VH-VL binders against q9h9l3. Designs and how they scored, part 14

Target 1, 176 residues: q9h9l3
Amino acid sequence: PRKMVAIDCEMVGTGPKGHVSSLARCSIVNYNGDVLYDEYILPPCHIVDYRTRWSGIRKQHMVNATPFKIARGQILKILTGKIVVGHAIHNDFKALQYFHPKSLTRDTSHIPPLNRKADCPENATMSLKHLTKKLLNRDIQVGKSGHSSVEDAQATMELYKLVEVEWEEHLARNPP

## First folded at step 1 (VH-VL)

Design ff2 (framework fv_fezakinumab)
Fold by ESMFold2-Fast, scan of step 1:
Structure ff2 (fold): chain C 176 residues (1-176), chain A 122 residues (1-122), chain B 111 residues (1-111)
Amino acid sequence: as target 1 above (176 residues)
Amino acid sequence: QVQLVQSGAEVKKPGASVKVSCKASGYTFTDYWMHWVRQAPGQGLEWVGWINPNTGDTFYAQKFRGRVTMTRDTSISTAYMELSRLRSDDTAVYYCAREYYGSGSYDTFDYWGRGTLVTVSS
Amino acid sequence: QAVLTQPPSVSGAPGQRVTISCTGSSSNIGAGYAVHWYQQLPGTAPKLLIYYNSNRPSGVPDRFSGSKSGTSASLAITGLQAEDEADYYCQSWDSSLSAYVFGGGTQLTVL
């Protein structure tokens, strides 16, 4: 079987009126929740909106941030060939300008057994905060200083582990 | 706006080959798998296969293996489907369709090209 | 023959409710594979209507809803409008065929 990691990214606003989402932080944890990567990332375009309430990113974090091209190379070395777990993970891959094979991707925002365990409609898109509270009895994303992508990646991995056996069996029978 | 623009109608003789193109725009071509689905006149939809535009990996329905080849050119965001040894029952509209993989909703064809009519006769 | 079974036609009057069934087997819907629905207006390409059993893409009215139970799925359309006249197709994955499979299609007539 393949190694598994969980990822969570933070984006800032670039482009006209800050409407483009650009990668500004990435956290990757292993199966046990240990941090493999956690860096602030400097977008190639001018940042017009830090989106600090959600991203937790401020101008000070950009001073020694890793340039996007270098960070992307580092991140892709970690993700390639591994099962990658995330929550609404398409947004993270889009920010990375990266396509990860569907067969190796796990999105905890749309795993029907996980929603079922949380007493939520199987087809609803539930927030990471809600699922973590319901299934792990743990509060994440508290306060208004922005989210911790490390905390989010760790919670995402733990949520996936609750359905891993069932879901991997499903995927083996139903190859994506 | 996501668009998939397909090549024009083709008329072929039995035994010939046809190559249909699908040019993508409005999104990152390599981020989404591309499927090919056909529809014979007055009939239902039939899946042909898929290509991963990022890697070039392909997978074909058993019925078409040995006759179909899917390729792509990332420099012009274009996918191709070539079907060889054409038979009269290959007459159909051939669609390209993008697979949505966001939100864990794999196997969903969210945007379709307008179709290319391939007629195989005489 | 189609692997997933749909009625060939359904009809209703404006404002009424219709339901379109999609019957599979243990190798597809019965195995837990998701069901998606497509609407095909005359002379056009199919359009995604419902994905992953019951989710609606942006722009699809809430008059359209999907459900799944056992080896079958259903598409329900409430408040029928003339614009709903189309062919409707269900789609899933079949593990025994290793292929995406479609229903035979259902023609909806609003008269």
Scores: ipSAE 0.000, ipTM 0.453, lowest interface PAE 18.9, mean pLDDT 86

Design ff3 (framework fv_fezakinumab)
Fold by ESMFold2-Fast, scan of step 1:
Structure ff3 (fold): chain C 176 residues (1-176), chain A 122 residues (1-122), chain B 111 residues (1-111)
Amino acid sequence: as target 1 above (176 residues)
Amino acid sequence: QVQLVQSGAEVKKPGASVKVSCKASGYTFTDYWMHWVRQAPGQGLEWVGWINPNTGDTFYAQKFRGRVTMTRDTSISTAYMELSRLRSDDTAVYYCARGDLYSGYDEYFDLWGRGTLVTVSS
Amino acid sequence: QAVLTQPPSVSGAPGQRVTISCTGSSSNIGAGYAVHWYQQLPGTAPKLLIYYNSNRPSGVPDRFSGSKSGTSASLAITGLQAEDEADYYCQSWDSSLSAYVFGGGTQLTVL
């Protein structure tokens, strides 16, 4: 089987005016979309802004949440040595305080063939919601109660599968 | 009685292989990670690698890749570490040590075997 | 060389306090990975002394305590006793090496 996973994280606001993004939930799915990891994560700093409209995180989710240090270790064990797919994935890696090898990273917000299939400019950064609607005919991130990181990770993997053969061949010829 | 019982001391020639065993008892063998840590005479501790007894998945420190193989037999709750192409600087006490299930990379080793002395000499 | 830096030796008189430092970097302790401490009596296997920076396993006296700040951790031993004479090792994970790493060890002599 392919050694490939997709990740999506939810952030809450910490620090002055809640401007610092801190990890509060992480979902990881395998190639087939099965959930390998899905936990609420307790930031080490005081949460100033739950950003609930986008994150779906509420105070009740923090009561039994996994402490950041423990969650980070669990997540990195899953990611190590695998091709990791995400959307604007640099934000997730930053929140994890982690540097994944560029050669094993696939960012669906920066894959020109994916934008081309969606009739979007190849160099534009398109949202996950827009690409999923255009290419998979599915509505994700609906309503005002927050996003599902499981749903987002699953959509991200499916989007990558649309261009996987073409993009892997491109990367083999043009290593990062 | 929660314990890890290791095989006895070994004396090997350079170029040979050695296989050390570690038998767990008093807990569910597949609920914990098993690590191997070595210590050369008068020196500090050096991590070799881990095995997940439930899945058989392994991960080795870069220094040992290509020379170490870790396996387990769940029917007898025993883990094995085999080190090949032995050199004199592989002379060390080799410990098996239990890692906790839920710590990810923040693992600590709460239960240790008594160690197996492996001497590599001509 | 060891990835985590400890003083090679420390000494103290019975009843006194000693502190053993463990200095890491941005790829290990500075990255937020937990620090654990082990005591090794002469001729024995290491024994877990402190886990997750500051927690004591059952059977470890409260004279032993741990702390962590920035890229470093410390083990404090108060009320020193002769039986505390041992080698002490810190341990963490290093993300750059993808390996569990130990300090070089500190030999404690009770004078």
Scores: ipSAE 0.000, ipTM 0.478, lowest interface PAE 16.6, mean pLDDT 88

Design ff4 (framework fv_fezakinumab)
Fold by ESMFold2-Fast, scan of step 1:
Structure ff4 (fold): chain C 176 residues (1-176), chain A 122 residues (1-122), chain B 111 residues (1-111)
Amino acid sequence: as target 1 above (176 residues)
Amino acid sequence: QVQLVQSGAEVKKPGASVKVSCKASGYTFTDYWMHWVRQAPGQGLEWVGWINPNTGDTFYAQKFRGRVTMTRDTSISTAYMELSRLRSDDTAVYYCARDSPYSSSEYAFDIWGRGTLVTVSS
Amino acid sequence: QAVLTQPPSVSGAPGQRVTISCTGSSSNIGAGYAVHWYQQLPGTAPKLLIYYNSNRPSGVPDRFSGSKSGTSASLAITGLQAEDEADYYCQSWDSSLSAYVFGGGTQLTVL
């Protein structure tokens, strides 16, 4: 048995007209939902659009933010060799400029049994907010002050635990 | 050529305020954060705070909060540091220095002004 | 009083090697924050000498090198020359203080 963590990242807009998504916060929780890492991260490029409605990031968060290169090193030390759970996790890995092995990656936006439990089509991509409300009866990402990556990572881990036994058995029979 | 030109020396009485200027040229003023660092005679370097010239956002070292105010005027590419309620131990050379947390130099203070001597005496 | 500890002075003869240490703690260098080094010639403003632990800006000769291990960093100067006589300062970020912190400075005397 491998150790398991869940991750959620927040991105801000950099580059021309804020079109580029750059990492600005990362939260990692363990199997029980305890926070292992939660830092604001300073992008190497000028921030054009904080995307605060979704990211929850404001200018004051950048004052004590960890530089990207240092944060990336710290994050990768936590992820390496572990099963990493996320929702639409390819976006998080892109922001980290990192490739995690498929055999150790669990994406709650692409787990057919999870959608089935939520009365959704098995191959549909459902939002984290919808799945959390339907399966855990909990509202996340409420209001217009931005999302909490800690809250999102915790919800993602709890969602995975609902299908963990059957999905791990499936992966053992059908390795990626 | 990138340069930071600071205002001239000041002599102040205890309790007074001083405002030092730092005029930037040779680069886009709003693309780089500006730091203020002081050095008392014969002593080491001490960080005072920074200003983001693009937004006007500031952050000050705890020791100076309540006494320091940093501002900028983007129309003339000039940053200012005002220190109030001056004490004799505020006597120092005050430097402005360019920082680029958004560049490949990674938050180092790469370009410095020549310094402004502020003397606080009765 | 400085947050990062440097020896107050160091000396060497022309052509020799000297090292200047910079000792921090778990809240700064030990936390992985970068170390920068500045050279201050008598009567001048500080000049960036080494950034991000070991990188040299254009115009800085390769006689100057930086390294970092654990909670400490070191500046090495080889082939000492008279013009190297200056004060040297290390700098990092301290997460507990939420501040840039400097070493107390080391005066290099070239004999």
Scores: ipSAE 0.006, ipTM 0.473, lowest interface PAE 15.8, mean pLDDT 87

Design ff5 (framework fv_fezakinumab)
Fold by ESMFold2-Fast, scan of step 1:
Structure ff5 (fold): chain C 176 residues (1-176), chain A 121 residues (1-121), chain B 111 residues (1-111)
Amino acid sequence: as target 1 above (176 residues)
Amino acid sequence: QVQLVQSGAEVKKPGASVKVSCKASGYTFTDYWMHWVRQAPGQGLEWVGWINPNTGDTFYAQKFRGRVTMTRDTSISTAYMELSRLRSDDTAVYYCARTEYDYGSGYPDYWGRGTLVTVSS
Amino acid sequence: QAVLTQPPSVSGAPGQRVTISCTGSSSNIGAGYAVHWYQQLPGTAPKLLIYYNSNRPSGVPDRFSGSKSGTSASLAITGLQAEDEADYYCQSWDSSLSAYVFGGGTQLTVL
């Protein structure tokens, strides 16, 4: 088996009217939930909207933030060749301007057995908060000060572990 | 057998530069990051920075930024650490050590024997 | 001062159990960053003793064990032997500093 990590990114709004999502924080955890990477990241474009209620990002976090080009290189070194777990992970890969092979990608928002365990329709896209509450009896993303990407990455890994054996066997029989 | 062979001891004057080498063998040089860690006589371990031998990318502890440069030569599987504008408190044993690509959770699993750098007037 | 706090010394008699603590904060061990341990015999380079909190490299006897809880980690050594006399260092990552951080080291004396 390949090494496995879980990722969660926070994005801020850049570009016209803040409509472009740009990477501003990335957290990566290993199989046991230990943090491998957690940095605030400075976008190359002017930040129009911090989206603080969801991202938890404030202007103060940008002072010591790692420039995007450097952070991207660091993150890609961790992800390359590993199984990467995320929730709605296409948004994280888009913000990283990165392609990760589908065969090494696990998206907890699109794993039918996970939804089934949560008594949700198999093909519905359920939020990380909902799945974590239903399956782990844990409240995440609490309050109005923004999400913790570390907490989200840890929850995502724990959710995947609930279906890992079943889902890896499915993927071995049905390669993407 | 993984081995990291470091260059010999150096004696430098304040203000000079020193360049320490670390020659790797027994594994694929570009598959692992190389850390540099120093230890002043009778003191603890202090992380200096790392280099990714595959890309040449580096990351340095804030204390050393502007004074340290890490490079590598893949043709001879050798990493280098150059420290400039030396001060007497830079006197230390400098170790190279191999680490898997795990930013933030890296653990140096094999260490060189160290290079003593003495800075004195 | 070191970012991770270790007692400067610990001692025990042969056959006894000792523990070495490594105390961090919310920006390192408390944030879930893994703890690794190194043994340094006098006049030698450090040697990896425990990695990812509790794993042993090949050749390290099971008398050495690691654990992690909250903002702290601990190295336990059972059945102390004279050859265990060394300096022990914990290591983690600090997100606030964006740096690998070491404990100040603990000198183990076997008396």
Scores: ipSAE 0.006, ipTM 0.504, lowest interface PAE 13.9, mean pLDDT 87

Design ff6 (framework fv_fezakinumab)
Fold by ESMFold2-Fast, scan of step 1:
Structure ff6 (fold): chain C 176 residues (1-176), chain A 122 residues (1-122), chain B 111 residues (1-111)
Amino acid sequence: as target 1 above (176 residues)
Amino acid sequence: QVQLVQSGAEVKKPGASVKVSCKASGYTFTDYWMHWVRQAPGQGLEWVGWINPNTGDTFYAQKFRGRVTMTRDTSISTAYMELSRLRSDDTAVYYCATEGSYYDTSGLFDYWGRGTLVTVSS
Amino acid sequence: QAVLTQPPSVSGAPGQRVTISCTGSSSNIGAGYAVHWYQQLPGTAPKLLIYYNSNRPSGVPDRFSGSKSGTSASLAITGLQAEDEADYYCQSWDSSLSAYVFGGGTQLTVL
């Protein structure tokens, strides 16, 4: 089968009033949860809002951060040709300015069997924190100092593995 | 009640500079970002730029960079827009407008001043 | 020219429905950026009419509604009244220009 990775990105606010979401950290893990990539990334535009409560990004992380264009090249080299798992993953792809084939994309915020397993309505969008607590009995995104994109990517991969067989069979019968 | 009171009409010659003021009242001046938007006679709206009154940070549309300067004076709750090297096609009504400071209301212009007509002619 | 495209004019009789379109591209509305609408009565400053695609500020009647789909947005006005005669502007953010952008404006005439 094709190699599979999970991704989670942190964004900061750039542009007017921090309205634009710009990539500031990216974590990628393999099927077993080993970290393949985890770097702070310097946006090409002035950071207006670090969104630290959610992103965990602070000015100190930008001092030696990898410039966006360099980081993007490294990340795309890892993602190309692989099945990529994420939660609300289109936000990550947008921040990367990247289009990944739908046939190779798995979004744990839009998998009905996963919601069913969590005793949630099949068509509801559930947070990563909620699904992880319900299905893996694990608390993630704890505290008010921001999220760990490594922790989120690892949890996302583990959630997908719970429904992998059923969902891959569904996709084979109903190609996107 | 929120009010934005702008300075009076100006008539300038080509090559001159103009400085328009916008005095805010009815809210905390540093809680709202201030934008400048212009409208040439009979034409549409064109965004010029913004200033964060709390920090003094500014951001300008590419077309105006090098000619526009936005400042503020927090002691009198007043924002300023200065446009230099005026051309006849800078003739327009210049509006100041506020943008809410909350994340979920960003990118919209809540309250507008009545406008300042700047006429550039020989 | 304007980055967002609006028809220059629209007209209707009292009590009728009109729709004003706002067409963008992949760098603005198509990229997911919200659309806001402003009403400008003759000789006055613009006033916020609709924000974040479909929300109404306090004091705006429910005859005004907004929607967004793909690269376009629209403003619908039902039960037209004489006081609705004004210019209407859509507004969004354009990531390629790094700027707030407005439509060219639509003049509504109530016949």
Scores: ipSAE 0.005, ipTM 0.477, lowest interface PAE 16.0, mean pLDDT 87

Design ff7 (framework fv_fezakinumab)
Fold by ESMFold2-Fast, scan of step 1:
Structure ff7 (fold): chain C 176 residues (1-176), chain A 123 residues (1-123), chain B 111 residues (1-111)
Amino acid sequence: as target 1 above (176 residues)
Amino acid sequence: QVQLVQSGAEVKKPGASVKVSCKASGYTFTDYWMHWVRQAPGQGLEWVGWINPNTGDTFYAQKFRGRVTMTRDTSISTAYMELSRLRSDDTAVYYCARVDYSYGEHYYYMDVWGRGTLVTVSS
Amino acid sequence: QAVLTQPPSVSGAPGQRVTISCTGSSSNIGAGYAVHWYQQLPGTAPKLLIYYNSNRPSGVPDRFSGSKSGTSASLAITGLQAEDEADYYCQSWDSSLSAYVFGGGTQLTVL
């Protein structure tokens, strides 16, 4: 059987006017929510915009942060060959400059049964915060100090577990 | 039923140009990048470059810069590779291949390949 | 010369195991870039066999497996069958060349 992990990344703004999203933190948890990886990551380009309100990243977190190339190698060793769960996970993979097979990818922002359980339109892209509140009765991403990628990865795994049996059966019958 | 259908074999003289087409079907053309790879008779695979069909952006291997041009026509889901100033050592089968760009530019693999277009450069 | 080094040929009898190596350097496999493998039957286009070091596409039997260590990767074929006779190519990215790079190819002969 394949093992399963959940991932959440925080990005900062690099490039012209800070419009490029560069990886600055990555958290990975196992099926039970235990942390397998959680590091601040130093982008290879100059940080123009920390996006602190959302990312929680500040200049002090970049001191002794793991360089992107090294962090990326560590992260890919954990993800390779596993089912990877995330929310709007294409953003995380893009920041990692990584392609994960679609057959092993689970995106909680695009699982119709999960939206149905939350009384939301099946094809709408709902935020992680909204789904977590509706289905787990838990408030995440609270306050103005930025998000916790550990908290977000844990919530994402718990959300997937609500539909895991149904969705894995669906994927077995309808491969991506 | 994803398919990449390439144009037929070409015979060209040294110094001429050749334009190979690759028509995509069975998927959203603009969601995947198109790579071009060639193979000389009895030789290995050699990467030529890629095009992003959504934007028209291209990137070419150093060996082909100045001689290759990649374009696309989104209205007919077709990608093109034009190679100019042909030499006899450009004789090869030219393949188009589909790549999912969703996650980053340096980690691609080619999941669906066209059947190839033989380009022979001789007089 | 090919950037990634493969043995030019390998052979085995039906039912046996063969391995095909792919040796890179610090600018490609050694830098952490993924290795993909393609199978090319005579007169056909290459077909994706293994992606991201060790993953199999739908339809590829589990007799085929990939691994990666340091600057090298390996393709293993167990329970060798006559239809496995083909050329096999590894592929990665090389940061110093800014290019997708292929191995020179390995011709598998099933005796």
Scores: ipSAE 0.000, ipTM 0.469, lowest interface PAE 15.7, mean pLDDT 87

Design ff8 (framework fv_fezakinumab)
Fold by ESMFold2-Fast, scan of step 1:
Structure ff8 (fold): chain C 176 residues (1-176), chain A 122 residues (1-122), chain B 111 residues (1-111)
Amino acid sequence: as target 1 above (176 residues)
Amino acid sequence: QVQLVQSGAEVKKPGASVKVSCKASGYTFTDYWMHWVRQAPGQGLEWVGWINPNTGDTFYAQKFRGRVTMTRDTSISTAYMELSRLRSDDTAVYYCARDQGTYYESSGFDPWGRGTLVTVSS
Amino acid sequence: QAVLTQPPSVSGAPGQRVTISCTGSSSNIGAGYAVHWYQQLPGTAPKLLIYYNSNRPSGVPDRFSGSKSGTSASLAITGLQAEDEADYYCQSWDSSLSAYVFGGGTQLTVL
């Protein structure tokens, strides 16, 4: 096992017309894809737009959801000191109101070798769905009932493992 | 060109319901959110809620939850606000107003309908 | 009552400058939510005057301007004209209420 985890968060809309993205679910998996954390999270502001087609979050999920401040503390204890893998992970960290060291961050939307392996332009930001289909021959984020953050975190870890050796060597030679 | 035309004045007894209409023209009805705002005689503006005409999703101010229902009919570009269990202090001019921003932009309300006076008395 | 505080009235002579304040709190203007301003002429519907703190819709003269600082916003009107006599309302979003909120309104009298 590695001291490496993958994270995926789901956001709901708060604020005027729901334009503010607020954390409402977080899933964290270990190197092998086992779930370490998966909780619905209650934002401190009222939810204006559940964004259910994308987030998969409904009103019933909020009834016993963990308050943001408590969930944030739990999540940060898991992430601290570990290599954290995500896809467009800056959105997750923004929702968590958290800074994770760049040297310990791996963003599968910004790994040129991964795009090369998928026959995509090296500097393009490709969706998790596309990379997972191309490289793992797996369909994720299927249907209109929303995404599974567990499924997304697992796919993200598997994608990173395809380029792990090459990318870690690159980072050792070219520290971020 | 762009206009919102509201239904005419209503007089209701306490406990009744009223349904106000707002017909949009001169723009794509489903591209802009519609707000409802009321103003009691000689008083200020009070936001009631909004409807997304594209999805039918609604959101209401806490004061009105359980008493207000907003709907729309995309085939005739018309939005509706129904207020139930009317009280004398619901007497007000009710305005529909388009959110000039698209999607999630909070860009102010423009245009406004001319208002529908709802009088609640016996 | 109104969540945003405005003076109930202001007055000025033709050609003068007036400023209308809108005082909020940490749950609305202080949280960074945009402020919009509306003009309501007697017997008419409100009209958008300033949106997103300082922007003017087409047709609004540049003698109307908006600003925002901290928990407050202000509307400045220069070169006052008789037709500016109206009620003015500020508006923002309040996160604790999860609602659009308006100021109590300011009646401008042009003497």
Scores: ipSAE 0.013, ipTM 0.627, lowest interface PAE 7.0, mean pLDDT 90

